# Ledger of designs, part 22: VHH binders against h2kzm9r124to488

Target 1, 365 residues: h2kzm9r124to488
Amino acid sequence: RFTIDTSRAKSNQYVVSLCSKKIGIIEYPDGRSDKQPCDVYWHNVVLSDMNKIVTSPQSRVNKFPGMTELAKKISLTHSISSMQKLFPDEYAFYPNSWFLPAHLADFHAFYRKAQALGKTEMWFIVKPDEGAQGTGIYLINSPNQIRNVDQRQLVQEYVADPLLMNDKLKFDFRVYGVIKSINPLSIYVAREGMARFCTEKYEKPDSSNFKNLYAHLTNYSLNKANEAYVHSNTLQDQTRGSKRLLSTVFHQLESRGVKTKRLWHDIKLILVKTTLAMLPEIMLHYEHHFYDSTGPQCFQIMGFDVMIREDGTPILLEVNAAPSLTADHIVPHPGRTLLEGGQRVRSIVDEVIKIPLVRDTLLLV

## First folded at step 5 (VHH)

Design s10 (framework vhh_8ghr_2)
Fold by ESMFold2-Fast, scan of step 5:
Structure s10 (fold): chain B 365 residues (1-365), chain A 125 residues (1-125)
Amino acid sequence: as target 1 above (365 residues)
Amino acid sequence: EVQLVESGGGLVQPGGSLRLSCAASGFTFSSSYYIGWVRRAPGKGEELVARIYPSGGSTSYADSVKGRFTISADISKNTAYLQMNSLRVEDTAVYYCATGEFEVEDSGEYYFDYWGQGTLVTVSS
């Protein structure tokens, strides 16, 4: 039988343990005392050299070497921009982007040309290359508003024409891809995903509202702090929850005339094309660590954040190399703040998404 | 059993320095936990002062302490430190060592599952 080491799974441990029991995998939640290798090593974040994690050619780890850095905004933008030069139509799903400080002059030139064409109300999103939690992200409508121009950061066109549901809340889709192997390349797209909603009504950015990130950013970490955030405790009531099933939102879009089969096909193509853009760098890191292995040593669940424009066109916003696999949320103790922790409460929506995702990933490897 | 034990608090004059230590037991820094220092001034709410992911070395600081405080971790000793320099009277507070589970997607949002008992730092002439 299969064995799995979940001693470093941490935030992922609940879902991975549950799935391991369901499919008959023997779990070592504290690692093996006999120091024999496991078939699978599950990490929430890889912090050690791969050679220290995977010492047996029969073993696999749920992360590719270097992937955390390659999925970050600046490295991702570099990979996609390289492909846009060769295949501009194929990679049009990624917004115009500039990484600072290197491309500051190019951004200024773009802005001046847009101004000359009468586009005076363009907005841009500024993202630090520090992580995927939304910290430090802000909107600008002029290059002189950029903070700390010498620091590494991404400037990107802001999508001001999002498709909205009847509640007028901006949303994106978190879609999950599983990279089973890179030689040969094998990628799978999960059938279920998450629609993540803002907590305040969307209005086109202007000087009065651009600081209201609760209306402009769909980040879960940001929005769960707003008192307007709604935990969905029933699968049948998906009309007001801040997290909803992708399948439910797709049915709602289809009832409104959106061509959802075409949309899903285009989203899957975005995942494949993005992985292809990253593939050369992934292969270089992989060969450095596993050059002596003939079998696949790595697999990985990746999160892709996709926004839909009002015309139904999907746009890639972000790739996460360590998407949240937690199936709960924290409710603070009475009279205490979230900083002091709280009770973990089951999230049915997260369970419906993440349990099949992890189960099928384990069956795949 | 997860336990955090603080030490190093005390009385210090303005402009002085102090180093707080947090010894962890019941888990190791090979785990993906944030270690943070949270302070509560008399009659005020709590403030996250500094946070470190021990194995990865990632750190963050409150604007009130940037450039003056340094958080660090010694994996071999399973201990986190807060080096406090150029102390001000407004830094007077009970300082708590706390740890919570780390997740890259949610790293900008945190909650602390385990807390130490707190150590008093008084900055006065």
Scores: ipSAE 0.014, ipTM 0.349, lowest interface PAE 7.6, mean pLDDT 79

Design s11 (framework vhh_8ghr_2)
Fold by ESMFold2-Fast, scan of step 5:
Structure s11 (fold): chain B 365 residues (1-365), chain A 125 residues (1-125)
Amino acid sequence: as target 1 above (365 residues)
Amino acid sequence: EVQLVESGGGLVQPGGSLRLSCAASGFTFSSSYYIGWVRRAPGKGEELVARIYPSGGSTSYADSVKGRFTISADISKNTAYLQMNSLRVEDTAVYYCATGEFTLEDSGDYYFDYWGQGTLVTVSS
């Protein structure tokens, strides 16, 4: 009988437990007392010694060794930049990026060259390497505006030409990929995902509006704090919500003449090409932990943040190696901040995305 | 197994100081773990007071403790600390050390996967 250990799933345990019950997997929410291996181990935390978790050649864990670090902004940018040098057209989906302080001189050189060519209105987004909520993200139009230049941070070209819906709100897509194995490479792309909307109308950045992050950043943690944020727990009314189903937005784009089949194909290629860029490093870490393994010992759900340019071309903004699989969100206590905690409230949109994702992932492995 | 063990709690007068320690085992602070201090006061819900990402040194604090509390981590000792200064009666609570991977961008919320047993801090005059 197929078995799963969810004792380390923690915040994701609810969805994994629900899916395990639906498909008839025997769950051990506190681990096995008989010391026998499970077929699947579901973790949120990546442990350094994977061999202690996956002791049977038929057991699998939902994390690749080293993946969390490889998906971070600096490591991701390094991997993609290496591929851009060899295959610039294939990896054009990632904006020009510099990680500081190491590449500060290269960023200055790029800026000077652009100004010499008459490009007078360029904007850049500055992202903290260790930031998780969009905290500390800001826009600049000159290198001298960088705050704390000695700190590790990513500077990236800001995409000023986003595709907008009729409400003129900027959005991006969280798309989920499932890496079933790396040898041979086997990747599945979830058909459903999340569209995340800004809470203020978009205008191209200028000196009067660049500080209005509610118009420029799609980040959920930032936008949910705005009074204009629209929580929608009904599938029928999510068309106006700040968090919508990817399929809903795709239908809206199709009705406006966007070539959504081509768009989806291009997004799938972004996920595959990004994984290929990361693959050598993933294989190195995997070999270190599973040197003698003849079967796949790891699988993983990955989140990819993709925005769409006005011309319909997708670009990759970020990769999350541990995307939240919770089907709720925190609402602050009256008069309190979200940092002080709050009440967990059910999210139907997250359920529709994440329950099939986890269920199908378990069916694949 | 990931384990967190808190120490350093006790009784202190208003205006006093305490330093809490959190010793971690089963993982290393050089990975992508956030470490936080969460308190639960009598009659109140849970409150995240401070959080640190040890590999980068980035920190955040609740408004109620900004300027008074400092979170830090010693990677070599695999231990996190909460330095509490200018303590107030309303800081009385059980303080928990907690850790988790950052999945926060999806929801914009904090999620801790592992929790310590808690240590009591009483500020009383």
Scores: ipSAE 0.000, ipTM 0.365, lowest interface PAE 10.2, mean pLDDT 81

Design s12 (framework vhh_8ghr_2)
Fold by ESMFold2-Fast, scan of step 5:
Structure s12 (fold): chain B 365 residues (1-365), chain A 125 residues (1-125)
Amino acid sequence: as target 1 above (365 residues)
Amino acid sequence: EVQLVESGGGLVQPGGSLRLSCAASGFTFSSKYYIGWVRRAPGKGEELVARIYPSGGSTSYADSVKGRFTISADISKNTAYLQMNSLRVEDTAVYYCATGEFTIESSGDYYFDYWGQGTLVTVSS
């Protein structure tokens, strides 16, 4: 019978505990006192000494060594750019990107070439390396607008042609992948995910609207602060809510003529190809921590943020090595803002997504 | 649609054996489904006693039944079994066959919790 240590699961402990109970795994929420290893260790972060915690060949931990850094925008861009040089068509799903200060001259050269070819209305998104959950992100249409060019930051071509629903709100999909093992490489994709909507209507960027991040960025942390943010109270609240089920949005897209089976296939290929781009560095870190291991020691749930272009093609925006697995949200008190606090309420949408995801990940391992 | 039909329940004496069957329709065991046996004794909560992923062959058991119960599946007959040996009075319960789709499979579908109607197992002298 399987055992799980959730003492380091932190904010994810509730969902993991619920799933462990549901499928009959013995949980140690404060760790084991008997010096015996658990079959599974569930952590919220990658630890530098996890090889001292995961000592049995039969034990697994839910994080790959080094993964947090590899999934960050600069390292991710480096990995994908390396693959784009060898396989440009296969990695066209990632927008043209430059990390600063190293590629500033290349970015200027790209802009000048585009300008010479008559492309006058190009926008770029600037993401600071330490910018969490959309913090510090801004749009530019000229290289001279970049703030503090000597600071580590990513400049990326802004995708200005998103597919929109009838409410004209920009959205992306948080798709969950599960890396079961890296040797051999085994990746699973959760059928259910989250569609995350902006809180103000989308218009192509121009001088009057480019500062309106509520229309241009789908980040949950940003959008939940807007008065227009709508919490989904029931599963039937799928045409108004700011978080909706991926499956519901897919059905709506299919009803409007989108080739959703092809779209899903292409999204799964994005997850596989992105993991392949990261694989050499993942293997290097894994070997340093588990060089004498006889079996797989690590697995990991990853979040992939994918937007859909107006023509139906998917684009990878970001990878999250530690996606939130919480199944609640804060509802502001009547007549007060969310920033003034609130009460925690069950999120039915998050439960429908995250409980089967965690349960099936544990069943898979 | 997914449907599960249990059979094989009944009255047995302590130390006896019984085999439960769960016939599935609306899906195949070679697909993305797992099967479990869940029991509910009178006045008690639900307990997952055994689980199998037939296409992968993985099984798990509750500590209370480990070594006494064996879950298996016949893919060709689309039927899962629970072989119960060395039965005890405390094994008396309604036994439900339950299935779900692996939501994390790359060819996966939506998750559904499907349950049979249950079959009564009574262990008494």
Scores: ipSAE 0.021, ipTM 0.341, lowest interface PAE 5.2, mean pLDDT 80

Design s13 (framework vhh_8ghr_2)
Fold by ESMFold2-Fast, scan of step 5:
Structure s13 (fold): chain B 365 residues (1-365), chain A 125 residues (1-125)
Amino acid sequence: as target 1 above (365 residues)
Amino acid sequence: EVQLVESGGGLVQPGGSLRLSCAASGFTFSSRYYIGWVRRAPGKGEELVARIYPSGGSTSYADSVKGRFTISADISKNTAYLQMNSLRVEDTAVYYCATGEFTVEPSGSYYFDYWGQGTLVTVSS
């Protein structure tokens, strides 16, 4: 019988438990009392030594060692920047980025070159270290606007030409990848994902609007706090909701002339190329923990945030090593914001995305 | 040219056994695909009776056939099987072999969904 320990799955336990039951996996939601190993260990975040979690060569855990740090903006940018030096065309999907204070001089040089080429209005997004889901993020159009220039922070070229739907709201896609193994490298991509919309209409950044993050940032945690945030009530009502199905948005893009088959192919290439950029560090951590293993001991669901330029090209914004797999959300009380509290409601959109994703991940491993 | 060809159907007495075969051509059974047997009786809806994930060996069955039917796949022969034991009159139906994709796909692949033409199984009353 195949077994799974979900005692460390935390907020993700509900979806994993549901999927385990559907496919006939024996679940230990509180861990095993007989101290025998399970075939799968499902964790929300791995913070402990991997050798304490997977003690049998037949067991697998849903996280790669070191991945939490490797996927964060600083390490991700280092990995991709290294690949951009060798393969600039292949890694053009990641915005030009500078890690401060180390690359401050390079950023100034880039800015001076752009000014010399007649680019009089160019915008950058600044992501301070430890900024949580939009917290502390701001836009600048000059290097002298950087706050606390001596502190750790990421500066990236701001993509000012997003593809917009008829409602003129900026959006991105949360795309889910599944790394089944790294030796050999085996990556799967979920066909369903989430389209996340800003809550105010997009206009190119200027001195009057650059502080309006509700128009410029697609972050779910930021936008759900705005009183303009709209919860979708049904799968059929996908035209005005702030969170919509990727498949629905792709259908709408195709009807507007976007080459969605090419777009999907390019998005899958972004997931593969990003994983390849991270692979040397992943392998280093993996070999340290599993040097004597003859088979794969780790697999992982990763979240990739991708926006689409107005010409249809996809751009990678962020990688999440522990994307939420919860299938509910808090809906604010009528006339109130989420900051004033709310009630917990099942999310049909999240269920349609996350239940098949987790079920098929378990079937793959 | 992709196709699924079912065989092994026929007339059987209640309590009897049959083995259905599904030969695939134009593609290979792989980890990206599940293989299922779906039946349709006259005047009744479609019922998924069994599904297999060939590379992982995971199987699932409808409650109506659990313990009586066994699904398997031989990847080297590119053929799936449905072993049907202790057959009942209510198992009378056209049985279709179908291949579907997981909602996750290999990064280098695209979705497709293929069905066979069906094979008739008649359990005499």
Scores: ipSAE 0.066, ipTM 0.534, lowest interface PAE 4.5, mean pLDDT 81

Design s14 (framework vhh_8ghr_2)
Fold by ESMFold2-Fast, scan of step 5:
Structure s14 (fold): chain B 365 residues (1-365), chain A 125 residues (1-125)
Amino acid sequence: as target 1 above (365 residues)
Amino acid sequence: EVQLVESGGGLVQPGGSLRLSCAASGFTFSYSYYIGWVRRAPGKGEELVARIYPSGGSTSYADSVKGRFTISADISKNTAYLQMNSLRVEDTAVYYCATGEFTVEPSGSYYFDYWGQGTLVTVSS
C-alpha cells in the first residue's frame, strides 16, 4: 500500500487527506512515528532542506527545489526573455517586459519608437518585486510615471483588448499544470480550472479609469476585498460568480464561435513552453538535492494565469509555484468583521476543480 | 478496456424528439470529471452540445440547444442520456458521447480521454 505524509501540507491538508482516503493511500497527518519513509510527501511550500525530507530513492515530494523563486515574476521574465531572443514566435504569448532598473533605457527606447510609428496610446503594467497578489501593481501610459525607478520591478505591456463575456467583466483563467518529472520531462494539464473575474466592468484604460484596479486586474486577493465580489454558490448556472469553472466559460465561448479546441491546445503549449524556459534552472537545483537518484523524486502542481485577447489569442500573465488547494472560504458572522471570526463554508467551485486535480495527481505520480 | 456504446440515433421530422443513450463499460461514470455530447455535421467543426458533472449534477449547454436539449446521467446504470426536443434541420449531425476518467491529461493529448463511435441524427422532412 502507498503512504503519504501530509504533516507539512498545512492549509492544503484537507483536500489531500480527502483524496488519500478516497483512493486508498495510508495517510500520516502528523508524520510517521516509526520514522520510516513515506512514498509521498505533500508540502504547501518549497523547503530548503529537501534532501533531508526525501531520503528514500522511491519517495517523492510535491515540490521541486528552487521552484518558488524561479516562478516569481523577475526570474520567470528572465527565463522567458532568454527564450524570446532565440524563438520570438514561440514565446510571443508573454507580454513585452523590462526589468528595472537594468532595462529602463530599453523601455524608454521602445516607447519612443512605438510613438514614432504612430501607434495609438499604449498602457503598461508595473509590478514591484515584492508586490505579490496584486499589491503595489499600477498602470502607466508613459515611462515618466514609474514610481521609485531605482527599485527592482517589472514593467510589462498591458493587454488593453481582453475578450469579455456579456457582463463586460475582465477575466483570466487559472490553469493547473502538473510536472510529473523533469527527466524525462513529463507535463500534464488539468482539464478543469478557474475563471477569475474582475469585480467592476472593464473599459479600455484612460486618464479617468486607470486607477480602478477592480476593473483592470483579475487578481483574486485584490478582487475578494471589493464589496461587489460574489462567491459562487451553485454550479447549475455560472453567469455571475467571481470564480467560475473554466469548462463552463469555455462552453460559453464555444457557443459564441470561439475555437475552444484550438484555444485549449494553445494554452497547453504555453504551459509546456514556459516549463521548458524554466527547465535549465530547475534541473540545476534538482541535481544539487538529488544527486545519484535513479528515479524521479519531485512532482508539482503549478498555477498558470492566462488571459484571452479579443481575437482569441491566449497570453501568459503569471505563474504560481504554490497555488492554493483550499476548497472553502470564511464568511463573517452577521453584523461582524472577519477579524471577529467566521464560519468556514464549502466552495463548490473550488471542490470541483481541486479535489479531482489532487486525486488524479496522486494517481499519476 | 474502456468502451462507450451509443444508441438512439435515427431519422426524425423537424419539431420531433430523440433520446440518445451512452452506455459505459470498463470504468464507472462516478469517476469521470464530466460526460459530454459532441456533434459534428459533415464539413463542419466539432461542437460541444451539452456537459454534465456526475458528482455535482452541474449541467451546461451550447446556446444553440439551450432550452431544447437535456443531459442526464444515471450513475447506477453507468449510462448518460441526451434528450433532444424541438429538433431542427441544423441539428443534423453525428453525435458522440465523450468522457474523461482523469481531470489531468498529457500536454500533447486530446481533451477527452474516451469517445463513442458516434450515432447519426438526421432531421429531415
Scores: ipSAE 0.248, ipTM 0.661, lowest interface PAE 2.5, mean pLDDT 82

Design s15 (framework vhh_8ghr_2)
Fold by ESMFold2-Fast, scan of step 5:
Structure s15 (fold): chain B 365 residues (1-365), chain A 125 residues (1-125)
Amino acid sequence: as target 1 above (365 residues)
Amino acid sequence: EVQLVESGGGLVQPGGSLRLSCAASGFTFSYKYYIGWVRRAPGKGEELVARIYPSGGSTSYADSVKGRFTISADISKNTAYLQMNSLRVEDTAVYYCATGEFTVEDSGSYYFDYWGQGTLVTVSS
């Protein structure tokens, strides 16, 4: 009789509780009063000692120690860059990236070489570190436009040639991977994912539009604040919704002549290769906390953000170690802003993605 | 479940100081929740003035308040604070305490899942 502690699942508790009930797992939503260990501990994020959560060798937690930091933009870039030096063709799916201030000279050298080759309209995206003082994400076309150059931040080549649908909105895919174990490495890729759309039509960046982040960034938290954001009320709204099913978008791409079987294969390879790039650091943290590199103590759902270039090649943008598993969203009351509150409404698109994902993850462990 | 209760707003003279408090319940500061202070003046959009990750102590500020405002958190009291110094007429707004889960998905954004009711700060003679 399997048991799960969801007392630390926070906003993810609803979906995990629903799945636990459906497959017959005994849930402790407030933790166990008898302090006996559960078979599974489900956390939304873990920032403290893992060995305090998993005290029994028969128990598992839904997070790998150190993963939150390893998935962050600078650590991820470091891991992938190390692999690019050894396997440049295999890791070409990650845009040219420089973390500042350490690689500022390398970025200037790259820019000078690009200008010498006549690439005068090259753009870059600047992503400040989590908790850094200053501005959020922004676009530049010259190194002298970097704000607070001495501060920790990522500069990355901006992919100006995205594949667009008929609505001309830039989009990316949130693809979910489940790491069942790291020794041996066992990764599963969810069959369904999310396509996330910008809320304004894409145009190649120029001096008139580079500040319009609603056209250039697919970030869900940013776009859902725009008045143009369209919640998918039903699965039938997949043509206009700002969140759509990956399978629906793949069918639309296939109808346009995109080789979707090859695209899906390449996306799965991106998930595997990215995990392999992170694996040495994950193993180091795992051994430190559990003193057993072969133990089955951790599993984790990871979110991978992938965009498609105009030629059909997939590019990795970001990795999320704590992807949201919520299946609702807040809609402001008619005539009111979110600051004045709102109502929580079911998200059918999120349910179709996240309920099978969590159910299958629990069945795997 | 998650509740934020603000206090400390009021009328203050230009150049004065005010300290806002935000008492949190339904979560603990140790679990990757960021706390932010967002203000809104009549006719203007919302502005994130300050943000803190209480578990790590990292902070960020809007350029308009940098050097004048200080955000802090007392983990033992599960309370966040905004110390506002050298107040200007332009700082007049309703100040909201807000919280959200920071993820890679939120890279540089300030989308908040939970909001307090707001506290009015008026800077005038």
Scores: ipSAE 0.000, ipTM 0.218, lowest interface PAE 12.9, mean pLDDT 78

Design s16 (framework vhh_8ghr_2)
Fold by ESMFold2-Fast, scan of step 5:
Structure s16 (fold): chain B 365 residues (1-365), chain A 125 residues (1-125)
Amino acid sequence: as target 1 above (365 residues)
Amino acid sequence: EVQLVESGGGLVQPGGSLRLSCAASGFTFLSSYYIGWVRRAPGKGEELVARIYPSGGSTSYADSVKGRFTISADISKNTAYLQMNSLRVEDTAVYYCATGEFTVEPSGSYYFDYWGQGTLVTVSS
């Protein structure tokens, strides 16, 4: 009689429904009409009134209160920066960052000092706090290029020397973490993830190429619009596809002499240390919503975007509190653009990653 | 609880073939367990040569063995196999079968949680 409410799962409902059926969970895709609680509630987004939905002490929901805001670029940067002041070596995996307008003067001071030390060709990435999927992101090499300096935005040192494969395409890893509980803290890491590739060859940023986002940003929503984007229709496409399995890329890194066992350990430490940096605020929101709860009421799948420097060290770029769990994509009709429509097709790479992840998350809770 | 037993190792000449077997007990291949083959040779570190997700059929291989080795699983026999073709002297190693409990692992744990005792493969003329 184990039950799940997927009425608020939205685009993620298909994968959750499939997994529920496979492991024998009774699903309510439109919610329960009998006012009885479900054992699990699967939501697409964090809701402000989660404590009104999770009505039984034995019920769990797949989101922590406040997590969406805490994972956003400015809040994440504030949490990590606080830890960098106390533990600079432990949190060196996050690039130098300034949130505007509060740290504009600090950014100017950093830039002037770097110029005085002979670092004349530094690049920075500007990211809006509300933006996702590469929207509004741009590169600068001088503070005077910042647009609308009075608005909330993140300025971050751009990693100009990423580790590249033989195809010279920049890539990052989407690594999935599962926070099973925060009291006690229990974190799991998915053994499979996604490697996301740019669609044009990487060259170090300069005045001729800095506007070419297809070479500089790994964002899926941006790159899928390029004609050079290669959909992986089979697992055999792993050497050429724009989305590849993390395990496949790790094997390629091993053959190039990268110490992948150490790399995986360091990536898992990034997930743990990032969660620890966020933990005080997560606990504050959790206690407010679930005061006097004697057991865990929340769990959550989180996406962590990690790139590898040329020397093999991992760098955290972004945290997504609501990573997409869809296993399909739209392919445009031959000779047409995506704006002219297309057909939905199965994504084998997404299925291999996301179906076991969701199934095992449900088995953990 | 979870136990892996390897078999099929031995001496073979260069260019020959061997098939390693890994018999699993304490779980079913319909579960979310990953099965991998890891080798260790004197003076070298551990190398993950092949991995299979038994219920989904997805596989991955190290570049050193791609096109020569094939990993498979027989769900009914609860057994994984490593078919090794076109064997080279550098393939000489102890081959271990290894698995994890879930496709997700605790943050404090490394790749595979359970290991067999290993089977020796010697490629020599």
Scores: ipSAE 0.273, ipTM 0.702, lowest interface PAE 2.1, mean pLDDT 82

Design s17 (framework vhh_8ghr_2)
Fold by ESMFold2-Fast, scan of step 5:
Structure s17 (fold): chain B 365 residues (1-365), chain A 125 residues (1-125)
Amino acid sequence: as target 1 above (365 residues)
Amino acid sequence: EVQLVESGGGLVQPGGSLRLSCAASGFTFSSSYYIGWVRRAPGKGEELVARIYPSGGSTSYADSVKGRFTISADISKNTAYLQMNSLRVEDTAVYYCATGEWTVEPSGSYYFDYWGQGTLVTVSS
């Protein structure tokens, strides 16, 4: 019988438990009392001594050693920038980026060169060291607007030409990749993902609108705070919900003449090329932990945030090594505020995305 | 072997209705498969019209057909349906039933792995 230890799955335990039951895996939600190894260990974080957890050659853990740090914006930018120097056309899907304070002089030089060439309306996005949730992110159009210039932060070209739907809201896709193994490299891509929409209509950045992050950032934590945010309570809410199924948006793009088969192929290439850029560092960490292993000991679900340009070209924005697999949200009691407590309610859109993803990931290993 | 057999196509007048059927074999609707309907008109590209995850009941539609078309699945009959109401001349196309083995796919593959042979729908006199 196939076994799984979910004692360290934390907030992801509900979905993993549900999937384990559906496919007949024996779950140990508090760990095994007999101290025998499980076939799968499901963790929410990477541990430093994973070789002590994965003791059997048949056991697998859902995290690669070192991956959390490698996927963070600074390390990711370093890996991709190194590849852009060797293969600029192949890695053009990542915006020009500068890690501060180390590359401040390079950023100033780029800005001066672009101004000399007549590029007068360039905008940049500044991302503090913490921040997949959009906290502290802001837009600038001049290097002198950078706050706390000596602190660690990423500066990137802001992509001002997003493809918009009829509602004129900016969106991105959260695409899920499954790294089954790294030697040989084997990557699967989930056919379903999340389209995340801004809550205010997009206009190209200018001095009057650049502070309106509800129009410029697709970030879930930011947008859910806006009064205009619409929870998708049913799958039929796909035309106006702030979270929609990727497949629904692809159907709409295809109906408008977008070459969606090419777009999907290009998105899958972004996942592969990004993983390849990170691969040398991943392999180094993996070999240090599993040097005597005869088979693959690690697999991992990764989240990739992809935006589409007006010409249909996909752009990578961020990589998340621990994407949330939760499928619920809190609704306040009638006549009460959320601060007075509430009830947890199922998120049908998240269930449709995350339950098949976790189920099929478990079937792959 | 995964096999999809479409039926129910034909000639209808504008404003009429048709129901397309897709009988599936080689897998069950209680599994990890998605089912989609893709159409192609002469001289036009492919358009994904509707999609269903039969075991979960989730559905999605192209904007061009929302409110007019309904996709459904009968798990006991292992058959998917596309109910097409208020048909327009622009709906004239060959309609294909398509599916994939899992909700995840190898990075080198394309969106649907298996396709039926297609059924012609003509909306005219």
Scores: ipSAE 0.080, ipTM 0.554, lowest interface PAE 5.1, mean pLDDT 81

